Miniprotein binders against Putative transposase y4zB. Designs and how they scored, part 29

Target 1, 356 residues: Putative transposase y4zB, of Sinorhizobium fredii (p55729)
Amino acid sequence: MITTGTPTTRRSAAGTAGADLCPVERCGEPARPGGRLERQQPSPLSPGQRPLADANARRPVAVFAETFGLLAGQLDRQTRREGRAMLRLIDSTPIPLGKLCGWAKSNGRIRGMKMHVVYDPDSDCPRLLDITDANVNDAQIGRTIAIESGATYIFDKGYCHYGWWTAIAEAKAFFVTRPKSNMGLKVVRQRRIKVAEGDGFTVIDDATVRLASKGDSKLPIPLRRLTVKRADGDTITLLTNDRKRPAVAIAALYKGRWQIELLFRWIKQHLKIRSFLGNNDNAVRLQLFAAMIAYALLRIAARLNRITMPILRFTDLVIRCLFERRDIAAIERPPPVNPSHRRPRCSPHQMSFAYV
Below, E stands for the ipSAE of ESMFold2; O stands for the ipSAE of OpenDDE; V2 stands for 0.75 times the mean of E and O plus 0.25 times the DockQ between their complexes.

## First folded at step 16 (miniprotein)

Design r3b (from r3 with K39L Q42R Q49M; at its last look DockQ between E and O 0.06; V2 from the best seeds 0.00; counts 0 for: pae E 4.1 > 1.5, pTM O .519 < .8, other shape alone 4.212 > 2.5, unsure alone 67.223 < 70, SAP 79.085 > 70, placed apart)
Fold by ESMFold2, look of step 16:
Structure r3b (fold): chain B 356 residues (1-356), chain A 82 residues (1-82)
Amino acid sequence: as target 1 above (356 residues)
Amino acid sequence: DESPELAKWLLLAVKLLEAALEKIAKEGDPEKIQDLLELLKRFLERIEMLLEEGDPEKIKELREKLDELHKRIDQLLSQIEE
């Protein structure tokens, strides 16, 4: 009711601003504050509902989400190596729900939900950004991430938002993405490619570009376009604001996105995704969060025991070991050559952890 | 009927946590282990809040494992506090 006479400067999503003009104002969209993800949930005191019963129905989801965030944060701090490139893969996966889940919304292809993840490929550590209705735009969720200076964010064309890309550049961070099919680009200058051959791909073009229409007004940052031909014959186009790294290195970063697809396959295979029966929104979220927590704990177990097998196979063996009460460290050891005669076996990866 | 399927995943998570804790306790740096133990204690408390509305019979095995883990974490924390 009473206004304060002190003006308040608007907080941007960017970590640091180097430009005098706020980039989000050029795109006409205000920046969302960084921080915890906000979900579409009913009001705690919805009209016509019992208030305590509504609050209790949503408590399990919040507990799982907060717990997963704390676990992921601790794993990142323990496994982070300063001086290494900070990579953040951002992607989403559909969680299709059947017609019997009438509460689930459709995005024109899938009736259901989407799980949005940020993934660090070096630590193999996922963080859950949000679980949304299937019709929520990827860029809307991608903009909620707190931008880390010096990091490289890698995402697909569904995360196209020029204000967000500008905020990434102003925070002295980088992105690698693909342009939308109708995105007009004008070549400003060709760039020389010294090393074109990568692992399973060849960079065939490297250029400084700008948007073909209203360039600086829409996206006031320098852009670089790469054209990459895969060994399978497919050609893809990449966009980045990174003007320093070699073209082959940037293409390799984007190729690394397959690692998040392995995580998504693990989730879908081990949740028995087609068994999401006429559950409400909370039930689906609880199952997804529980699976993500189990995945994080599997990664911890694998790291501590120096397991190198693929995560899908490791999961199957761990489930058998835990229900048969075997030591997890013994998973990689072959069975005794004389199965009727059991003898003690030493773990192949015993060591002491010391932080000095 | 969300409790039986959810309880299975929670039990798996708790069993994995128990195995990881045993390994961490034997091989880790006590000061960094303390931070992890406090995080894990908060994790268990949140699982217990989830179980407040669960069927006691359906969650009995999970409850037993949670109690064992609480005791183990408290023991490790008291040893490190020295």
Scores: ipSAE 0.136, ipTM 0.582, lowest interface PAE 4.1, mean pLDDT 64
Fold by OpenDDE base, look of step 16:
Structure r3b (fold): chain B 356 residues (1-356), chain A 82 residues (1-82)
Amino acid sequence: as target 1 above (356 residues)
Amino acid sequence: DESPELAKWLLLAVKLLEAALEKIAKEGDPEKIQDLLELLKRFLERIEMLLEEGDPEKIKELREKLDELHKRIDQLLSQIEE
């Protein structure tokens, strides 16, 4: 039924208050004609910089993405043939863009973009998931990954999405993460720790857990919580759906996340990301793909030479060998440390290849 | 075992890529990307010439990938000239 309730109108009032006039004191001395400071017009951005920004904006990032995809595919195929464990480190790195990138979004800490990567530590194969604005949530991008059965996904607390964790479990895959501090977990069963000591850490707790809230419907999968004390004294909590692996093995997998941090360190060291002059999204994407290509080529080269050393060390040795005209086959032989040569501070600036 | 020379050329290609990325990051110059791609192409050609010895399956797979890379570089060069 009906009821109609009505429209009431209320008015009105206008208040005017006043204009107090404080006074005009006249002091009139004739200021001498100040020399016309020629405003040095800011030197016009050299006419070359506009065409550069526009040319970089038109370049097909797709070709570099495909080239990287081809190289990454080669690294991945070889590891699959070797029957190695399917590990997938998922992480993101902020790409700070300077004031020159007026279009770049802020995450409240940096202005810039974010590179989201999946990394296979056994193949040393990175895959780019996406390059996004700095304010895009990691879990939003991480959930776009194709879930591989039997794979173990390792990610930080930033990748908290219950539906995605459920999908990983349903696909017969595993995840190892850190719960958010506000994630209410109820112990269902305490687990016996057979081996507590790991490499630079101790497992101090192992429990089967569930969500504490009656909203168990949000995460309807069996969970396990580990508490791990690091050698530095720091304690971390891990969450996994892996009910079978030893606690020490799961903690070791999560410790292995440092490998993707090495990739990000490499990228930041070699690309000087803080000095991106590419003032557009496309130029930043191109530079990132070019870095990923370079990384993939280094990994291919290291693998072809059976180099087992960390990629950062390999890169540094390659750099030195290239400048010293040494054979790369001799990279494993440390150059005789002539103690008298002051380590040339390889100023990262002196890689001015003067192309003569 | 030509694997060291292959690695040398790949590493040189990477170094050129890094150096050009530094130049691009300093000057933004399109021509420098072209120069980089042309240099990368030359290094791939040199890598292909060194793929005569080794595991035949790995060599074949690497050659197929180098051919794909050449095509992608050529496509990118053509798109820079347009």
Scores: ipSAE 0.024, ipTM 0.444, lowest interface PAE 3.6, mean pLDDT 69
ESMFold2 (binder alone), look of step 16: mean pLDDT 67; pTM 0.538

## First folded at step 18 (miniprotein)

Design s1 (from k1 with V8L K10E A11L F14K R20E A25L E46K; at its last look DockQ between E and O 0.31; V2 from the best seeds 0.00; counts 0 for: pae E 3.7 > 1.5, pTM E .492 < .8)
Fold by ESMFold2, look of step 18:
Structure s1 (fold): chain B 356 residues (1-356), chain A 80 residues (1-80)
Amino acid sequence: as target 1 above (356 residues)
Amino acid sequence: SPEKIKELEELLRKAARLLEYVEELGDPELAKWLLLAVKLLEAALKKIAKEGDPEKIQDLREKLDEFHERIDQLLSKLEE
C-alpha cells in the first residue's frame, strides 16, 4: 500500500503553483508499509485450484498485522521519550518459496517474496514496510517510509532514488548509503579527516561532491563521499548528506547495518523457510507477521526484565528454559558471545526433535 | 502509571486474540515461539504488577493468571 504523492516536511519557495511540503505526521494512513496495522489481504494471485473464498482465512492476517503495528509503536515510543538517537536501517530479504508455490514471482535469482523492513537498532523496533513479490524494486518500497525529521536512514545502493534523497534532506533528516557503480560524482572540495581510525576500518578520503549530471538527473543537495578501507583490505565508498558528523562516525553508522541482518537471520531461522506451505500468499504473510510479533514480544520482554544480551543468544536461552520449565524471568545476561561463532547454537534438526 | 497499566492491558487483549488463531498458523513450531514470547511478556507484567498499587492492578493480575493457564494448555497440546 502507498499514499498519494511524496511527502516533504518543509515548504518550497520555488515559485511554482505546484506542491507544498507535507509534514510526515499529518496523514492518518501510514506512509510506510510497516505501519500497516489494518492491512487488508489483496486479491489471490493464483486462479487455478484456488480454495473457496473464506473470510476466516483472511481474518488472522489482519489481526496479526494490527498486533505487530501496536507492538512496534510501543517499542518506538519508549525510545523517543528517552531521547535516544534516531537510526533507521532499511533493507529487504528474500523469502524463497519452493516450486510447489506456483503463484510466486521470480526476480531472476529466486522465486518467492521479499520482506522489506525498517529497523531501529537502539530500540530494537522493527517495522514491516511491505511484503512483495520478489520482482518489486527495493527503492519503490523504501521511498514509502514516512520521513522523520532528525533521523538517519541507512540503506544499500539498491535504494537509489534522487527524489527520495531530496525529500530526506528537505525534512532535515540524513541518509548514509553506497553509490551505484555508474553514478558519476565530481569532487567539489576535499575535507580534512581529523580521526581516521574506526573499529575495523579506516577512512581514507572525505570529500564534498556533486552529481555529474548531464541534465536529465537532478539531485539538488550537497553530497559527501567517504572512502573507507575495511580491515579485511576491501575498500567501500559511502554517500551521505550529513556534513557535520565526523567521517568515522558516519562510517560506523553504515557498518552498524549488520544489525538488520541479525533480525533477518532470526526470522528465517525460526520460520524454517521451507515451512511456507499454502495455496496462496495469505499463509506466507500470516507466518511472516507471526514471526515479527514473536520478535517484538521477545524484545519487549527482554527490556522489561533488563536483559541486554543479543537476540540470538536470548532466544537460545528461552528455548532451554522452556524445556527445563524454569522461571523465564530469571534469565540473566550471559558472558559475551564468542566472535568466532559462525552458526546458530540451535540447528533446525535439534529444534525439530525438541518439538516432537 | 495508569497509562502504563492501560497499555499493558491492551497488549494482553491483543495477545489473547492471537491465541484464537494459533492453530491456523499452519506451523506448530512457529506457534510455540509465539506462545513462548507471550509467556515472557506475562512474566514481565507480573513483575511490574508486584511493584504497582495492589488494588488498582489486581484485575490485571487475575487476568494474567487465567492467561497463564491458557498458554500452558496450548503449549502442552503442541508438545503432543
Scores: ipSAE 0.180, ipTM 0.655, lowest interface PAE 3.7, mean pLDDT 66
Fold by OpenDDE base, look of step 18:
Structure s1 (fold): chain B 356 residues (1-356), chain A 80 residues (1-80)
Amino acid sequence: as target 1 above (356 residues)
Amino acid sequence: SPEKIKELEELLRKAARLLEYVEELGDPELAKWLLLAVKLLEAALKKIAKEGDPEKIQDLREKLDEFHERIDQLLSKLEE
């Protein structure tokens, strides 16, 4: 009588399905060419720099925030008068704070803060959403935006929140984003691509899609997936609720996201959050607002001069002209930079001919 | 246009607050940006001057010149 001992299958306790925080897959994005800001260890504040840091610690951020809000509101009002498409680039930039900012939180990459910006590329108007700790999630701050009907929100995969995307669609607004790699999308219908070629990219796929999971209830909106091949050979997937615009136009909108990255490069290059201007939350906020005010002033001033180029390009040109003691009024039309071309080493002589 | 003059006046008021901050902190980077903004506003004013109220244009010119001088003085002090 061979008593076959039945193996007691230990019921593995079904771990509670924790809320679908879209897993932060560490997709190794190729290192953004963040120039190695040399880790100059922030020198300790000299005795003469302490008073400035302390003054900046006490100064009301609200006045600067209001001043910036008013400038941003002037830029936005003009774009609305021109009847341009309401574009809203949403992105964030880490503001690294040195070891001297012992109060600053770490996101595991940097210790510091994070600046969250909505940028209108047509007005070239940044709006500060928030300045947060470096560990604050982009999608958390993105959800604080007042959704404007007819606006198109353009953001990266960091802003993955299905409820927010639903709210954008319900408000009769649009979004263009990159889906996460793990976002199960089922093709519902292939779409005809009428024009595949864009500026430095080709649309290779256009489909109406839905979520593949039982989680369709989490994103009850019609979706469209685009696959775009860049001139560098890289392929990106886009996700949008815009069912009407040509695929090439949607891809061009997402390509335009580079403009906010230029803004952030500019801010970081020029703000050089100087440890001497303050190592406290208030001082960092003031410096950020001051730079945003300066940017907005430059943009309005450039607009008043009928300068249609991106302000960052204009500022690069004008800084060169200022150093060369050239008349700024003569900077009428710098040659169109195709944003797809790496900065040609424009020798100073080639600027003269192209606007006959 | 009267609207552009009013826009310049409002910009100058905002630039003044930034200038005070830049002067207080001695930030040469923001000073350079503010100088650039002022020079652009001067160039804008020169374009508007053909069509605007002469008195308001003169007042704006004087304010821009004052701001230019203050920024140049600040930059000079920060280069020493």
Scores: ipSAE 0.424, ipTM 0.824, lowest interface PAE 1.1, mean pLDDT 73
ESMFold2 (binder alone), look of step 18: mean pLDDT 82; pTM 0.753

Design s2 (from s1 with A15F F67A; at its last look DockQ between E and O 0.30; V2 from the best seeds 0.00; counts 0 for: pae O 2.5 > 1.5)
Fold by OpenDDE base, look of step 18:
Structure s2 (fold): chain B 356 residues (1-356), chain A 80 residues (1-80)
Amino acid sequence: as target 1 above (356 residues)
Amino acid sequence: SPEKIKELEELLRKFARLLEYVEELGDPELAKWLLLAVKLLEAALKKIAKEGDPEKIQDLREKLDEAHERIDQLLSKLEE
């Protein structure tokens, strides 16, 4: 009965050497002396500028709004006659107002107003929806649009309103937008992508989707989600009620949204909202309408000339021709590009990628 | 075409109201845009003139010439 006692091997506790976390010396970047650029108080309007500001304060915005509405209606009627797809880009641009506009509201980013536009890219016709305070939500103004059957509304994530998207679908219209990141979508069915490659983008996913939450009752319409990879490597998600169009065509429609941003750049570049033209709501509205009228006139004039080039390219060429005292009839022949001056190929394509 | 003439007439009426506003404001940027628009409308009229009613084309020419002159005068005053 030899009871062999098995020796209990004492496992030595290996001491965990505390890795001395080297103190990352916060290199105190020397506090650049905050030169208080004394924000020169914008000089008070000269005595000669006051009458103009006061004239603008009294002018009826309604006349300009009507004039613009009539021009926009002329441009839209022609697009319909040509049988083109009814596209409606919806966007808004902030109109920053200086400290002189003490009445202007802030959206936390800018103090000023917001111009809300529907743009038909095929007619290149802007329509002003509204000029609001900077704090007004885009989706609030988007819902004021008369929905046209067969139209395709293209707008960013700022226009997220389920009731409005339902109303678009019920009117037999379409929308293309970006979902908010918090929009829970459940895949119902994967869709076959027949053509993935587009102009500087690839469609990588196409699915029929629904809301994931018990909120399906809030958006009772068939939805489709696209995932699009841009040439810059960025990936965007699109949401649409269009179940029929090819994925590449839907993505191309959303890519075309950059055209309204070009309009807004053009407006802001040429509408130097000069503080001397007025520091009141009415004066700002008048200036905005005046530029929109000027833009619409230029578009109609370009169309009457059978100018097929984008308006911005056209306006740049014509400004150059005006300054160079060249005959406008010669604009149809772009001056022989002296091959030595690399025109910065701001390929309209490169700018389009930034804003998809 | 008669439709293009009518479109141009309606444009010029709207243009005139905008011109009055630009003259009162003395906005050189908007004046340059109006000058551009007028020159384009003149070029459009030259294209339409081959097919249109001579009297209506002449009336449109005179209205464009007047608008051009008013803008040139405005720009000259704003450069002084």
Scores: ipSAE 0.353, ipTM 0.788, lowest interface PAE 1.3, mean pLDDT 73
Fold by ESMFold2, look of step 18:
Structure s2 (fold): chain B 356 residues (1-356), chain A 80 residues (1-80)
Amino acid sequence: as target 1 above (356 residues)
Amino acid sequence: SPEKIKELEELLRKFARLLEYVEELGDPELAKWLLLAVKLLEAALKKIAKEGDPEKIQDLREKLDEAHERIDQLLSKLEE
């Protein structure tokens, strides 16, 4: 998505009024955030700790994670590429848990956890990088990705790490991102814009840039800055190491980040957190993996039935059809409809979730 | 087609394991997620049924029917 700035999270994470999925009315003492994805060091047992109970709580998360991995692999194998550029969208989303969850950590903007995803838009394939406490920095997780030569990594300004950007360039890969507000840039030269008009945006500036004197020695790679005016929004600034692709193509790649936000929106609309069991962080992890499994199956179902509608609308219709006993294959061919009877794209109860 | 049946067989083995854990935990939200997943797998099996070995298709159908029944029973028990 090509947008100005980060969505505001300066409001208190506690007391989110519209979050149907996440206020937890009562919280127990959390187990440590865990799973094979986080690579945590074992801690010595505390007095009263029961190691068998902790191990039992972690087994279901591992089985859910493996099941999701199988489905993601199926989505990837069903997609074939010949000579196409490889795209990797990287983003994270907060999972706010509210102030009643005393075990949940805060990053100053929300109290809870974050889900970090790499998304391949050509295969419609999400891959879970990690589920972390909210205070874990995005760039710390982003740089754990094995860099694929020739790939283009698309991420927001929260993934700023000059060493990682250098590693991407050294691997003959590319990135497209937003500069942080305090990132000083000096224009080295202006670039000619041959084609300025894109789908829903116009490129108004294209320049070769470098970091200002305080940062120049830390990122000695060629940088390119684009300024993009959106039809329905403000002007945004993009930063890339790609000197060859046309400016409109690079801006279009960044605009495509909307697809990972559709996944996040879908998960948040359907996520429910219960705290009546112990080890509340495991309950959140199980629901997140279950949602990811369901999303992967819905993508597979859309491919098998050759569905052309947007995937978010397809999932909403499938969920509603399950309670009306309609055949999933008939979703593209609904029963006769009065032309004056128009339904919204999503049902109101599914749209009451707040993005945090 | 045999590749799709093989993938579905492995997936159903994983789902049987997931169902065991969901029954142990007694979590109605996880049970609802699994119900959705089973219904999507039933639709997928119906789409590939004419492409595969009839004996393997019937075996998969029986496993899905069992999973569906167990989830329905679990949800009925939890809603009480």
Scores: ipSAE 0.521, ipTM 0.856, lowest interface PAE 1.7, mean pLDDT 70
ESMFold2 (binder alone), look of step 18: mean pLDDT 84; pTM 0.808
ESMFold2, look of step 20: ipSAE 0.508; ipTM 0.846
ESMFold2 (binder alone), look of step 20: mean pLDDT 84; pTM 0.809
OpenDDE base, look of step 20: ipSAE 0.110; ipTM 0.586

Design s3 (from s1 with K14R A15L A37V F67L; at its last look DockQ between E and O 0.20; V2 from the best seeds 0.00; counts 0 for: pae E 4.2 > 1.5)
Fold by OpenDDE base, look of step 18:
Structure s3 (fold): chain B 356 residues (1-356), chain A 80 residues (1-80)
Amino acid sequence: as target 1 above (356 residues)
Amino acid sequence: SPEKIKELEELLRRLARLLEYVEELGDPELAKWLLLVVKLLEAALKKIAKEGDPEKIQDLREKLDELHERIDQLLSKLEE
């Protein structure tokens, strides 16, 4: 007698808790009266400003370029004598040109120009590669540099060109860059990290890598991938053809890119594109060269004075000495920092993390 | 050192040529930078003067003083 006990289906009553959606009172923010930003028409150049604008328009940028090239050559000559590692930071900075420069092209973010620079951080010597329209690709201009054997080129992901990276390797030079996120890399060999800790970063991975795609085999050079964790917690990937240097040293080289960003900040701070200097391509180029010349001159003057401090700090001290009518020869002694004004020690190190 | 004197001489020649273009452009910002550089070079020359050839130091002083005066005159004209 197989008693088939029928299982009683207990209907659990799903209590519909009506969530009273509190009516979000639409606080009607009063429509702030749309202050017609009167399009301040660019004030027409005063009659006295026209000659200056015309002079700037007629002057050959070539003279300023030559002068800058000569000054840059003086800065570079001394560094080569000291036998320092040939470092070459390559970067570009957008030069935003306002509505006054109607001729300027847009890259979709800014209307203006782009200044392309090679910077030697050891000499603190900038070299201008080019001044282009804002829409010119960095990798196009980066490929125009003469590759120096034994040099290490340091550049961001904007300079991604496999043929150029191959040419750097073939010239017995090195590069340190960031791979694009879509760059398929296959690990060939894991590398031992002997020293992981650097100055405010940790090397967490070091591997010999190759391109994963056979079709993209246009990079026939041995590559190394580093993964670096910064003190801020951010993780970056580096790519290099340098198979010999310690991982920490390669990461430190890429960290040094902040120096060219300081240069660009300095240039932009002193680039007063004034309406009276003209708003044409030539006038903007002249202003850029003038700022670069001023930078090079200050570096030469700092060196002649045996000043070893960063140029920005030197410039700030010199400006203060000029305003305070202090002897510039005394710049070696920073004025006693009034201990009450703890200007935040922007440790050069803390700023270095924000820009990598 | 003789090398620093030669570097200063080369720099002064370049500054003089640059100043001609700054005078004709009437750029007050570049003129202010040139003035700053000249003042720094005067300070450098005072340091070098203890170790250098007196005649070369005097020639460099005179060239710096000339550049300083020309820049001050330019700045005065640009402030009017």
Scores: ipSAE 0.230, ipTM 0.683, lowest interface PAE 2.3, mean pLDDT 73
Fold by ESMFold2, look of step 18:
Structure s3 (fold): chain B 356 residues (1-356), chain A 80 residues (1-80)
Amino acid sequence: as target 1 above (356 residues)
Amino acid sequence: SPEKIKELEELLRRLARLLEYVEELGDPELAKWLLLVVKLLEAALKKIAKEGDPEKIQDLREKLDELHERIDQLLSKLEE
């Protein structure tokens, strides 16, 4: 097994407890390694049922995971020095494997694995939380994240775990998510929407809500529900414990979740998932970590070269530069386009729709 | 930045160690990913070359060239 760092400390709520020797708050770069090591992190290599060959195969995975942690730490330290807010996007993506990979578990829809990621959209800093069998529930992995006080966690409805949401609220942190379809909500009070228009969406409802009481299901925290009409006509419902930020700001935070979909799409396009046929568990893990390393380095290279284009376009141009020997600095400038050739228009939402 | 040079030195050491494992495994997909990483680091090093210590930049470039050559050699062998 590979140990991946989480973005938070063990207590998440107690920045001052370890700083009693120093009255000044730490800024951006705590006295710790670039990767986090916490008691709630996944354990080091666990013994497998298989013999010595399994232990040898897992050693390269650990080196790759550590290398990724180093790169992610560099990106995180730069962002913290700039004093940006703490945003954490959490998501997972299935990595399907063929039927001939008998070692891979099924979740009823696909045979394969899942990659779970925590992502800081302001630093463009992805982190690997875990790689699991496809049958592992997202909420089980989400709850292993060490909670950072003041941070905002953004995740989809698959991360529904009332105990974890309660822990986030108790740590004085926030979440923004979508309710599951079987989640009964009762409006307690309507809230006034002062600014309804956002970038590509309109907030059409904002309400204080509670769980409709039936059975023993309990969530003992205040809840706020937003209804958001997106420019493409879709309406989505958001759920949060944040009672202070304007509704448009909360909706904008959730809109930013598309950035993790770009990472997943990139990995799937460049990982050549079909080539895993016949490989073992460790070989798949190695290639996933290698792809994450490549992605992190691409983000560093783009920043060093002051390139601001979308990641999918950047990776396409970098691959062309590797074959054509062009400088990374020149990659901002695409080749001339034939007037008769039109590239289809894409938006982050359209790309998500087209590839999922 | 001197700190960036030190972190690049550490990263190159780790990449050299990774390459030992990839050479042992003989996996062409892993070798191709390492080649991509090395090429990206070459591009990044070019960007900081004007603002860094020329002797340290040259040392890093020589280490990168060595890794690049070893990976190319490995990929050539694996095509056989």
Scores: ipSAE 0.241, ipTM 0.639, lowest interface PAE 4.2, mean pLDDT 67
ESMFold2 (binder alone), look of step 18: mean pLDDT 84; pTM 0.816

